# Designs tried in a protein design chat: VHH binders against WHI2-like protein P4H10.16c. Part 16

Target 1, 295 residues: WHI2-like protein P4H10.16c, of Schizosaccharomyces pombe (q9p7d3)
Amino acid sequence: MSVITQAQEIPTVAANPDFNYEGDPIIIQLCDRDTVFELSRDQLLGLPESILMCLFPRGLLLDYEIQECQLTQRPLIFQTADFDPSLLQYILNYFQMAENRTANDEIALSPPPPSFPGKCGIILLKEDIEFFILPPISPTTNIAIEVSPNDLLKLKQRVAQRLLQQKKIFDCLHLENSTSEGSAEKNLVRMLCYSGFHEDDEWKRRIQEPHRACITSVTLTNLDFSADQGPVSDPEYFPVYHKLLLFWQKPARKCWWDSSTSITYNGIEFATWVRRVWTLELAVLGANTYETAAV
Key: E = the ipSAE of ESMFold2; O = the ipSAE of OpenDDE; V2 = 0.75 times the mean of E and O plus 0.25 times the DockQ between their complexes.

## First folded at step 7 (VHH; framework vhh_7aqx_2)

Design q02 (from p02 with D59Y; at its last look DockQ between E and O 0.01; V2 from the best seeds 0.00; counts 0 for: pae O 14.9 > 2, placed apart)
Fold by OpenDDE, look of step 7:
Formats: C-alpha cells, structure tokens, sequence
Structure q02 (fold): chain B 295 residues (1-295), chain A 125 residues (1-125)
C-alpha cells in the first residue's frame, strides 16, 4: 500500500507578503474552460494548495502579474489549466460560505482547540481516477481479443457510469478484506471520521472528465472534533487535529490500484484497472497563510 | 523569437569536468524555471536537474546528485550546468529547457515550454 506523500513545499501561487494594495479590491478573473470566475486576491490565495496546483500547474507569481496588469492597464485575467468548472464553483462557494459564517461567528459549533491556528478548518478530499480496460485473452489462441474502437468506447462509457454510481467515499477502501486492524487504510478512515467525515459520506461532486477515462471527485467538510472523544487518560490518545495540521497547505497524496471492477460485454469479461489518487488537504480559516511556513 | 542555445559540450575524460551554458532570448528570463535534460542514443530523454525561478531551489536526478550543479545568472539570461566527476554513462546530448515560474522536483519533458537544440557531451574512458 502506497504511503501518503506530501506534495511540493513551494507554493504554487506565490504572493508577496509585503504586498499592500490601497484601493478598491482587486478582482481577478479566472478563465476555466468556457467559464469565467471572479474572485479577490485573498480568495485565490485562500484556496487549497492542491486546487491551486490543478489550476496553475506551472505556478503563478500572483502579485507580479497583478502589478504587470496594472502597469499595462490590462484586465487581470488568468488562464487556468483544464479543471472542471463545476468543481471549482463548488469549492469557491464552499469557502465563501465558510468565510461568511466565520465572519458572523456562526461556523464554529464548538470552539477550536487551543492549539488550533485558526477559527475553523476545512478538509479537502479529492479523488482522481484513471481507469484502463484490458483486452481479454482468448483461452484458445492465447492472443488478446481485438476490440473495435467503437466497442472500446462503449466499454469505457460503461465503466465510467459504474464508477460514477459509486458515490460513497470509503467504499473503495473496504475492497481489501484482508486489511489488518493496523492498516494504513483503516487509519486513514479513522482519522477522517474523527475529523468530520462519516463512514457513509458521499462525494459531493463526482464527474467524468471530458473525453477521458478519468473521474474526478471532491468533497469538502468542516472540521468536527466531536467524535474525537478519546479518553484523556489514555496515554495513546493523540488528538486527530494534530495529525491534520500536517496537511495544512501541504497536500498529501495516496495512490493505489484497484482491479475489482470488471465488465461483461457481449458475453466477454473485461478486466479493468482503476488507478486512484487521493489528495488530502487542510485549510484553516482565520490563519495567516504566511505563518504556515513556520510550522 | 524564443531561443535557447546550449554551449560548452564536448569530449572529456572520465573524472573530468564540463560546464554547460544555456543562453536564452525572446522571453523574460526571471519568470522561468530552467532544467537540463539528457538523452543517450536509444534511450529516453531523462531529467538531469532543475533550478527554480528564484534560483533558491535546485533539484537533481539521483544519478547526478553531488556531481552536478545548476545555477543561473539573470543578468546574462543564462543558466548553467556544472558537471564534475564525469562518468562514461553521462555521455548524452544535453538539452536545456524552460518553463514558467516554478519547478517541483523531477519534471517531465512535456511540462516545458521551450527547448534548446542540444549539445553533445562525450565522456571517454
């Protein structure tokens, strides 16, 4: 099982900490496919690093670009990489809502732990699926059966549909019955469930990428430590939020393969391999993004 | 027109040193991260190393780590590959490449915007 690895240490969207703009809020236009999003500098910088990495895979010197646009009197427009606009909208709306609630002191059902660096936390969980259909091997000739491009397309569509119907987040982790009590997967599920997820939670967004055998899913949730009621007297008790803080603006990725999905077409069974990449990140509202470099 | 031009390649004995230069024009040098790749005959182009846009970070392939050093000079629109303790297996065509803003560890050729024509490095036994 693949170890959770942390992504890049360098911010994808680089900003000048000393950037001070006096005047009307700067409005940034993000062009994502055929959709234009408008957001402020702070809103952009407040997005999870993993999302920023998707939008700007080559990086962005934000304040430099802002300055250049101002000097040239050009509109502040950034072209993003290919990212599903509905996902982006979901994320933006969620963060906006969270900000509004935080501002009105309505977001915290319970006060954050004393060591928590912000007013509230948001967990981003993203799944990227890429699936492959393997041609069956003829038992008589021991040669791969030729599948027409048209049939292959149909097969891919069928697999995609099946995957899209799998809405439960944690279903894919239960497929391996032989997981020891101490498996990494079980620990991950426990961690997430103690942080605000429920075992039966579903992906809030799950979409097929256009013209690709890929499925992207995203869910956001507020940190909820109400389930983390471990006995304070337990020397092994480690608050889950400490673990999650490790993912603050430092997305963790886990990759694994799943071969449990098979499809039958015209009486022939096709094996499918599904590569799953999970990205986990913690966003903290009310914390200065620049202070995270010190933790 | 964007141009990247490698120089400094040649024949060197094993254990020797070479310094490759990549001179650039046609774009704002300070906005780009730079990388070196190499390709031996019959092999795929492989990542050698990279330097961030700021020059504050460098990344190297394991095979060259400790022997090769990448640096950049913004004033000259040039970045360099210092190759020390060269080995016969370092023989390849070396390419310089540019991408916008940042690099994070090992990168793939498809991630770069511009390429040089390459310079031959031959390490003899």
Amino acid sequence: as target 1 above (295 residues)
Amino acid sequence: QVQLQESGGGLVQAGGSLRLSCTTSGFTFSKYAFSWFRQAPGEEREFVGAISWSGGRTYYADSVKGRFTISRDNAKNTFYLQMNSLKTEDTAVYYCAARTYYVSGKTYPSEYDYWGQGTQVTVSS
Scores: ipSAE 0.000, ipTM 0.262, lowest interface PAE 14.9, mean pLDDT 84
Fold by ESMFold2, look of step 7:
Structure q02 (fold): chain B 295 residues (1-295), chain A 125 residues (1-125)
Amino acid sequence: as target 1 above (295 residues)
Amino acid sequence: QVQLQESGGGLVQAGGSLRLSCTTSGFTFSKYAFSWFRQAPGEEREFVGAISWSGGRTYYADSVKGRFTISRDNAKNTFYLQMNSLKTEDTAVYYCAARTYYVSGKTYPSEYDYWGQGTQVTVSS
């Protein structure tokens, strides 16, 4: 797997770990499109770094803003960058449920080993698709055929519907067509399946973005430590959570083009070009989230 | 340790009013957003309305908009559902629910960690 990561970067949302919030609770309001979220400082800072980058691409000096807000006795309000509110709600709910579970000290079926730096691991996998439709060249005029705006809209909707129906997470990697190389894609899938995914998993959230030829998909899953008790037939036994710790607060990104789809409209075949971006990140609950992983 | 308890239910004539209360214990009340849900016999639990942490934002199901009002009192660790112009179709068990964040708009039971045990509201004609 070829990924790009930026080690030793400052967090997107800057906060002072020693900051003490005395007095009345501070409510943070996020305005995301037509949706308003209210959450705590710890809930905001507990979001995956890759999600914070989507919400605040220019960064945020959170504790400075909180101190300014305390002087005015008004809610702290931020306009986020363009991010689908249903995805943010899914993520917030997932982390709320996980925090409640760890706060109650519930015994997991597979508790984390002592070398794991927290009480719970959560894996985020995100796919961002941008797609393009290329009209064919007419053999009689040598000019791209003209498509009316209404027909183009219908064509985009059909392409989006087809892409939305590709719900299985790993199908886009075309693993069954890989030949005798030990591909990075096969190793990625194996790592994720030893961490709590299954080969036939579907995206938990997959949405078409409004006003753009884009599809966004997100899955959160719990890191499953029992998967390291893996099959006897695996000759390369290695606790894979150690590799996932590389992505703790350090999201990895993979970008590629995929032109394996086409669509027929009114007897004409249109080529489609698909740009995919995957983002992989590990969140760790019950640890100091302002520190990078030691691994 | 976290507990929610509804009160104020009972029998009321159509066109009448009731006020439900939800009292809480075992957590910091001001750090929670709350919703009312209801469940009629043989039906799924349905959304009634929600109120933000601050109490400055509320949202209601279309079936109760203009008749029901949600409010909260952080000093008393209590939030309320004022029900006016009651109809027989409002007959249900009413539940209060809490979560640690707020989202504007309709909410769903799967988004809430904490629930009360419910209070019966019966509206007669």
Scores: ipSAE 0.476, ipTM 0.777, lowest interface PAE 2.0, mean pLDDT 81
ESMFold2 (binder alone), look of step 7: mean pLDDT 80; pTM 0.825

Design q03 (from p02 with V103I; at its last look DockQ between E and O 0.01; V2 from the best seeds 0.00; counts 0 for: pae O 6.3 > 2, placed apart)
Fold by OpenDDE, look of step 7:
Structure q03 (fold): chain B 295 residues (1-295), chain A 125 residues (1-125)
Amino acid sequence: as target 1 above (295 residues)
Amino acid sequence: QVQLQESGGGLVQAGGSLRLSCTTSGFTFSKYAFSWFRQAPGEEREFVGAISWSGGRTDYADSVKGRFTISRDNAKNTFYLQMNSLKTEDTAVYYCAARTYYISGKTYPSEYDYWGQGTQVTVSS
């Protein structure tokens, strides 16, 4: 069953809206595995909530930490949870680029409509895959086949590689067209395509988690206000970007299972189960993060 | 080069016992499951028994169940077929075979990766 749920409404990274500090911008160091990232307070707060949740699953009192660091004259260093540094780098770079473009009034970003609360919208789509290989069953005895640990590892690697090669974002949704839930999926694809995605879009980043049968994929895209070609003449027309605003700092999650990634090894078919979790979130640049509570 | 070599075959009287050995080389013994097959003159090669890679599971043909036992010794890269209460009907060339996985129940010769040359077992009345 595919369940769409909203993540918690409480900010993972708590900041004081009245927090003002004088002086040079404070540089925050994020330690993520073996990589250190540097970013400003605003940059950190500007990240998607879903990403912040990954980085700080226990929450962070950012301004409190900043104050403490200032008092102690120590570097502001935060240890993050386990998160792929390459993904984080991709995300940070993308947001930085977007900020720069908005600051320089570069034509590259579609101007937002007057009703949009910011200068730019960024859609985050993330997929978390966990996959399982089931032991094959003997057709004669209905008993599971014994596979050596090494062979099982190889099989897992093979499955992982196949999943990594599946780069198209929406391919996994075509398989469920026949179910009543297919309508929700179709609506999701439609919504995303009207927002700047294309049916043939690929994951910008897709990585296997170390020593785990897990794959994480992320794609960021700018909200394209022109992609919604709905009848402008219909006063009842609700633009898709308004729907996406519901996901502003309120990520939505969809979870489902599929078994489409079976592997044949030495003439035996191994069934696989893949759990997919999609996270969708809208980030709005140029909007005061504190004003979201009023919407 | 992968090699499987049967030994221990010979002539035995009905009711007697015989132990066959299959010594292997050229592959990682612990990663394979093993089976014994036999072929009597004019007959098709038939499944005798199998042992899983862990040694935790064994299967036998109904005709030999309770009389034959398969075991393996990973340290010696050898697996065995202990044959007790032998019957004249057990007369055949016995073959050892190896595969990378263990499947319960009857298996077919085409499913195995490697084979021995066979050893003759003759049970006299």
Scores: ipSAE 0.020, ipTM 0.307, lowest interface PAE 6.3, mean pLDDT 85
Fold by ESMFold2, look of step 7:
Structure q03 (fold): chain B 295 residues (1-295), chain A 125 residues (1-125)
Amino acid sequence: as target 1 above (295 residues)
Amino acid sequence: QVQLQESGGGLVQAGGSLRLSCTTSGFTFSKYAFSWFRQAPGEEREFVGAISWSGGRTDYADSVKGRFTISRDNAKNTFYLQMNSLKTEDTAVYYCAARTYYISGKTYPSEYDYWGQGTQVTVSS
């Protein structure tokens, strides 16, 4: 199955748009497993909505918590949901470096057109894999073969290693098997490649989640306005970034099962089923939802 | 223009002490977390230690724990590395680096936008 789902209407982290603060900067501490992050209100609110959903699946009343911190002098510390800190580190670093560049007006060679609502666009593509291993049915007993716990662990590790080594982002869409030029998968890849991706791109971060049969992958890239010039004579042409604006702070999800996968372990072929969720989101820097760039 | 300038490097005998300073300009010092890195000849830059944005958290590489102390003085826009019980292995160019957020634990050079030019520390036996 392949399902495209839009994110919730209300932002995951609730903030007062009229928030005014004229004191020392408020430091927010996020505890993500054993890693502590310190960031500002604007840095937290500037993270992609899809990432905030991962960190705070029940939501966060941020400005209420800030007010309570100031009145009671308690530390402003939040425990996140279980999200890999190396992925959060990658995402935070990417956004902070990009915000520094926009504050200094150091935009890429292809600046945004006037119709774009900010100074820089960042595309987030994320893949969440959950995998399952099905022991084969014994032809003698007509029931699944019995696998020891130690062998099952080794099999899971081997499957995870194989999946981690499949680094190319678009291989899982099996575009070579699609006979339709207008297929949803081909159109998605075309849109992304007109936006700053390349067909042979590899995941920038791809990790096995601890304690679970899960793999999470993330790539961030700058929206590249120069790649989508359209036909020079077509006044009806719609630049691809207009399609991406639909996902501005409103991530889209595609969920499907990879069928027909298997792995051989100790001479036995095990069926492997992989559930994939892709999340696509656009972030816009230099708009109302991010820190103001200094010029 | 954002600038970081290291000072306090030099030649020191093993077992001695040295204090490095990193003076900053062109940004609001109190909104930054800082780190020291070092690079020996032929090696990659190596994490030495970091101090949080708040100043309440410090992290050190295992090789320097108990010998090095990091501190910051927001009034002077200066970030310090106090190095005690120096060893020949501590010989390197030391760099200060800054970013607008803090992450606990070991960090990597790719996470920092702002760097000093480095100061040489040489520890003789």
Scores: ipSAE 0.433, ipTM 0.759, lowest interface PAE 2.1, mean pLDDT 81
ESMFold2 (binder alone), look of step 7: mean pLDDT 79; pTM 0.821

Design q04 (from p02 with A33V; at its last look DockQ between E and O 0.01; V2 from the best seeds 0.00; counts 0 for: pae O 16.1 > 2, placed apart)
Fold by ESMFold2, look of step 7:
Structure q04 (fold): chain B 295 residues (1-295), chain A 125 residues (1-125)
Amino acid sequence: as target 1 above (295 residues)
Amino acid sequence: QVQLQESGGGLVQAGGSLRLSCTTSGFTFSKYVFSWFRQAPGEEREFVGAISWSGGRTDYADSVKGRFTISRDNAKNTFYLQMNSLKTEDTAVYYCAARTYYVSGKTYPSEYDYWGQGTQVTVSS
């Protein structure tokens, strides 16, 4: 069992908020595997901090690099860490569409309360899985059975397919097996459902990493200010979006082991173990530059 | 009001050439990435090609590669498609589309903010 933990205090991509770039537009090229992206400075800085950590795990001094580009006329091109380009594209497209909606004042948007520091909120939930297959001990030899490389590959493929087919976000928390109403997992799901998630929601993107026993899943959703069903008239009630603001630009992580059921292959039953890491972050569009994020 | 307008369509014999233009109004043209799509009768809209925001990369569908050339003129706020060695299967309505970021390779209609009305290209035998 683990608890969502806020770990990072320093921005992954360093920028000078007072710097004003005059003149020709600045185009940033990102190379992610075989895929090339081009973004503006503001688009890059607007990505969730948890995604910037995936792209630039050693950080990036963005405005320093921009100034070097202007002085030396060198290209502004960065190689990202190994991050699935389809996930980055999903995220960029989501933010583009959200900005278009806020610019057009779409009626379907739930209006933010005056205390919210921006025009809309976007909740990022991400799951990273690493899984392991444990050969049983033979009753005749008392040693772990040997698994050929080809059989191990087929086992990994079967485990990955089972995990990919678990499309519902919250099933991995095993809430039906908890007798405590106040468990950390139940409270987390309750908070997310008061933010616009539903208990049967499925991952929007769920990708098996090539040639690895790893799966990455991402869902972005709009913070729904009307989904909070608490007694608004209660002076001691604290709306859930205030709790989410703790994660604005400060992603939180939950790490745990999830023992799955055994898998049978060639008449032999193998135990499987799944390590899961969840990342939760709030993004805020149209934020007031001088308003604090504190609840 | 933001608008895209295609022009340059028409009737041409197989083996011929056409040049399509996409002009914009109500845009800061330099802030957008443009792509060409086409739709044949009874088919879904398909990617034709794109040029990167910087202008240094081009992407083409396999069916048009080597025959079509995409270019961008920021001074004229115009996005072009030069079509050479036209085939009857190139007959379609051609659309210009815009978005705010570039990604290399094939792209899909759901990734674009703005669309033109289309221009008809008809290639006869």
Scores: ipSAE 0.619, ipTM 0.851, lowest interface PAE 1.0, mean pLDDT 82
Fold by OpenDDE, look of step 7:
Parts: C-alpha cells; sequence; structure tokens
Structure q04 (fold): chain B 295 residues (1-295), chain A 125 residues (1-125)
C-alpha cells in the first residue's frame, strides 16, 4: 500500500490577497455539467483545495477573471471540469451550513482549543475508484476467454453495483488481515476515528461516474475536538487534530489496489482489480485563508 | 493538438549517463505536472519521477533516487530526465507524461492526461 502523499501546495484557485471589493457580493456561476451553481467569491475560495482541483484542474485566476468580467459587463460564469453535481451540491450545502452555525455561535461541537486557528474544522474524505475486469483464462487453452462487449458492459454494471452497495468507509482497509498495528492504514483509521469518524461510518455520497468504470465517494464531517482527549496526565500528548492541521488546504492522497471484488457470470469467475485513491483534507472555517500560505 | 515527444534515448554502457528530453506543444506547459515512466519488456509501466509546475518539487522512484534528476524549462516547453550511473536494469522504453493534477510520490499511468510515444534506453553491461 502506498504511503499518504501530499498533493499540490500551490493553490488551484488563485486569489489576490489585496482584493478589496466594496459593494454587493460578487456572485459566481459555476457551470458543472448541466447544472449551474451560484456562490460567492468567499464561498468558492473556502472550498477544499482538493475539490477546487477537481473543478479547476488547470487553475483559475479568480480575481483576474472577476476583474475582466466587471470590465466587460459580462456575467461571472466559470466552466468547471467534469464533476458530479450532486457531490458538489452536498459539499456546498455542508459548508454553507457550517458557516451559518459558526456565524450564529451555534456550533454543535465543542469549541475549538485555543491553539486551533479557526472556529470550526471540516474533514473531507474522498474516494475515487477505478475498476478493471480481467477476462478469465481458459484452463484448457490457456487463452483468455473472449467476452462480448455487451457481456462486458453487464459485468461492469454488476461490479459497479456491488461497489455502490459497499457504503462503509473503512471496510476496504480491513481486507488486508496482515496489517501490523503500525501499518499506515491502521494509523489512518485511528487518526480519522479520533477526529470525528466512526468505524462504521458510511459514505455520505457514493456515485458512479457516467459511462465510466469509476465510482466517486465523499463524506464530510466536523472535526471533533473531544474525540481525542488523550491521557490528561500526559503533558506531551499531541492531539490528533494537530496532525490533521497538516492537511489544511494541503490535501493528502493515498493510492492502492485490491482484487477483492471478483464477480461470477454464467458460472465463470472474473477477476476484478480496483484502484482506490483516497483524498484527505482539512478545511478550517474562521481562519484567514491567506495565512495558510505562510505555514 | 497536444503533443509530447521524447528524445535523447539510445545505447549506453553501464555506469554511463544519458539525458532525455520531452518537448511539448499544444497546451500551456506551465500548468502541467510532468512525469517520466518506463516500461521494460514484459513488465508493467512504472513510475520514474515527476516534477511540479514550478519545478520546486520533484519525486522519484526508490530505484532511481539519487541517480536520476528531473528538471523543466518552461520557456522551452521542455522537461528533462538526467540519468546518471545507469544500470542494465534501467533498460526500458521511457515515456514522458503530463497531467494537471499533482500528487507527490508514486503515481499511476491512468492518472495522466497526455503521453509521449516513448524513447528506447538500452544499458549494456
Amino acid sequence: as target 1 above (295 residues)
Amino acid sequence: QVQLQESGGGLVQAGGSLRLSCTTSGFTFSKYVFSWFRQAPGEEREFVGAISWSGGRTDYADSVKGRFTISRDNAKNTFYLQMNSLKTEDTAVYYCAARTYYVSGKTYPSEYDYWGQGTQVTVSS
């Protein structure tokens, strides 16, 4: 299994820290497939970097575009890359709700410790699955069995359905029985469970990408500072949320393969390889987004 | 049309050095992360290394770390693989690849948007 690696440190959506807009809030229209989303500049900039990377994989000079639109008297419309609108809606709604709660001091969770740079932390966990079906080899001829395109499509659909039914986040990490207590996977699960996740948590959104053997899943959760109280007697105890701060606007990725999703069709077993890519990121509300560049 | 073209491959003796170039066209060079892959006969295509947009970050496979160096020249829309202390096991077709998303460490070929045609590197004993 691959180690968690850090993703891009350079913001995908670049903004001018000195950008001062006096007036009505700037409304941005995001065109995502056939859906249009409206959000403010701050809302867009407040999204997790990993999501922004999905939406704008080639980068966006936001304030430049805003200025150009203002000069030309054109609506502020951005075309995003291919991203499931239902996922985006889920994310936007979640952040909006979080903002509202923080604004009204109705934070359902324990207040953050003084060392936390914001009012609220939101953990984003995303999984991207790509799966491949391998044709079986005939035991008699030692040649791959030919599968019709139609049958292959059916097989893919079946595999997709099975994966879609696998809703538990951490199930895929338990498949390797031989993970030593010190394995990266166990540490990841531990970290997440000490931060607000539960071992039996399910993906809040899990969708199949259109016309692709891909499944994207997303779950957001508030950082729970009370989940890791550590031993009160250990002054050197380093709470897990400090580790998560390393992922503040710096998403981490983990990639691995598994072959646990075999499928039987017409009495023939087909091997399936599943590539899993996890993205982990911490969003901090109430912190100056521009200060993160200095850390 | 987006194009990536490798050059600089050839025959070299073990212990020798070779520099590969990948010239790109048809897209904004500065907005892409570039990587080198290699594929030996009968083997899977494997990650060699990657370089970030700015060139400030590089990642290498353990097998080439300390021997290979990746650099880029945005003005020339070209990035490079300097291969030193070559070994026979480095024999492969080397591919350059480009993507808009950068992740440090080992990456998979399916994550890349564009590929070159490859250049043969043969290291003789």
Scores: ipSAE 0.000, ipTM 0.202, lowest interface PAE 16.1, mean pLDDT 84
ESMFold2 (binder alone), look of step 7: mean pLDDT 81; pTM 0.833

Design q05 (from p02 with S110E; at its last look DockQ between E and O 0.85; V2 from the best seeds 0.00; counts 0 for: pae O 8.6 > 2)
Fold by OpenDDE, look of step 7:
Structure q05 (fold): chain B 295 residues (1-295), chain A 125 residues (1-125)
Amino acid sequence: as target 1 above (295 residues)
Amino acid sequence: QVQLQESGGGLVQAGGSLRLSCTTSGFTFSKYAFSWFRQAPGEEREFVGAISWSGGRTDYADSVKGRFTISRDNAKNTFYLQMNSLKTEDTAVYYCAARTYYVSGKTYPEEYDYWGQGTQVTVSS
């Protein structure tokens, strides 16, 4: 049973709630691999916690660092952990567009219900794949077949390519034939589909990590309040967006394994194990980030 | 209303110089990074260069590197493209663009929030 675990309750990027800066925007430079991002304090703090955790796995005392930099007249440069810059760019762009739409009341989506703490919700879904290729065992010798490093590399590349071609988000969840109607996976799919996802949705970004047998995928979508087709007339009906609010700045993770990806090379079948880690998080725009601590 | 307006375009001989300006209004200039794009007839819009918020970082397309320089003047809500050693291949409509964050390297048009109308630059042989 893949347990959805909630990540750490402590913000990865800690900010001072009393930090009041009246002036030009504080420019923060993020060095991510060979790419430099410049963004404001608010933009950084507005990122999903799960992303911040990726960028700053050891945490960041943001306002402290800002203060120190100001005192020393040093540029605000932060080195991030290893994170694909294209993914970060996608995320930043998406949030920026959402902010702009919210600010201009151009949100095509129906207004949020009164109980929603913000103007807009953004759902982040991330998948981290790590895959392993197991050499076949010779039926005659009962010894693992030796594969050259070059061949192994080719096999890994092939597996990676196959995984990269799997663009549909929910395809990996259908492979478990034995999921009872009440399975956690089915509930997850339902929840997401009632929130704005579609069963045939594809990952917006899917990349292979450099020099690793890993694939990272990310998709962002606006929370669609109208997608909930539950009986509005049922007083006991709990709207899905309320469930998602549980993931506001509190990412949920689900991990499972599958062996559905086999590769045949030179007539030999190689077993492949794929570890999948899903991260789900809700970002709420227009809500004071500081009010989340009280819920 | 947000406005970006290019100026300074025109006809110039090869080897000459031209300075384009993009004057902005309707938003806080200091909160944006800026870029220049160009589009030649029959071609796709291509990245020319970008400048960060502080102006401390700039990136250029390889085709213009060493010849073009981008700068900004926050007091004037204007940023510039200085084009030196112009070539016939530089003939295009030049567009200024704005977004709220800066990323090093090549950027794509769909990543920008606001655009100018463009100014024609023609380099004659």
Scores: ipSAE 0.007, ipTM 0.295, lowest interface PAE 8.6, mean pLDDT 85
Fold by ESMFold2, look of step 7:
Structure q05 (fold): chain B 295 residues (1-295), chain A 125 residues (1-125)
Amino acid sequence: as target 1 above (295 residues)
Amino acid sequence: QVQLQESGGGLVQAGGSLRLSCTTSGFTFSKYAFSWFRQAPGEEREFVGAISWSGGRTDYADSVKGRFTISRDNAKNTFYLQMNSLKTEDTAVYYCAARTYYVSGKTYPEEYDYWGQGTQVTVSS
């Protein structure tokens, strides 16, 4: 059975659909570690839900905060949760350049069909790794061996480097070890490969967190409509992008522990445990609000 | 059509000053963050400095800190680079660039959608 789930039905950043304001655009400042971002309300609300969950894990009442800012004439500043600023910048840049292309009516090589609810689809894939190193039990003392803090740091750096070198997006899903043909993971990867990915694609951003045993990876790509044209004669044909629309603003997640692996350091074998969270979300640019409510 | 136009370049003696201007049209100036970049002969385009969308934050490359100052004037749709204590190493073509959001710190050319044609700055001696 499939273990990929969609966990959230309430948007992380709350916005009033009837919200309106007058005058110059409201500037939102996001403080993410030592990095400051400035963006508009629409730019913030346009980020993928899975990213907003990382930035505001307890949610954000955006339009309430905007109204308070207007009343007090104070700058609108939010402290985000700890999320790597280089990843946020990659995501913002990708979306804003895509917005610019659609706003200028540039024709894509593979334009969306009229039934697609927007001008451009963007697929987000994200992987979050947390890893653990367990010292072995000494056969002579029957207790875990002691490892100096310096040696433990070197071990963590070696494990992180090995995990960083495993750059292929889909390898972690262990498709060759799936229990049956047609598993949910195999079908998901096939769908993604029809939609703009290749089986051997590598993460565009893959970084180790500076102070934790964690690795975060993100890739964005445009939804490719040319690879899924379907037979002209089949009136029941269901294009793959229709399946991706299920993830529009509703990220799907798979959470699991990989099989224990090991690393040898100074002749001693250490068990390594890896917890993974893999995320899929579709973003749609240029969507009509009434169109989304109608479908 | 979006246009960025640099002006104020020229020949100057080492130790001198120049002010570059970047005049914009075809978009709403107050909705953009701006940066200056430069390209010396045979080199890649290098970040010089940026000013935030709000105008309250500025960022500078280490090589120009304390010598260069950037500012913006929303009423004139113009973005400035004041260059003081110029060195021969500052000789380059200077470009202004714009994007629709701001991120603090060093930025890179691929993050910008709109570019001027550049203005030559030559520092002699």
Scores: ipSAE 0.541, ipTM 0.813, lowest interface PAE 1.5, mean pLDDT 81
ESMFold2 (binder alone), look of step 7: mean pLDDT 82; pTM 0.843

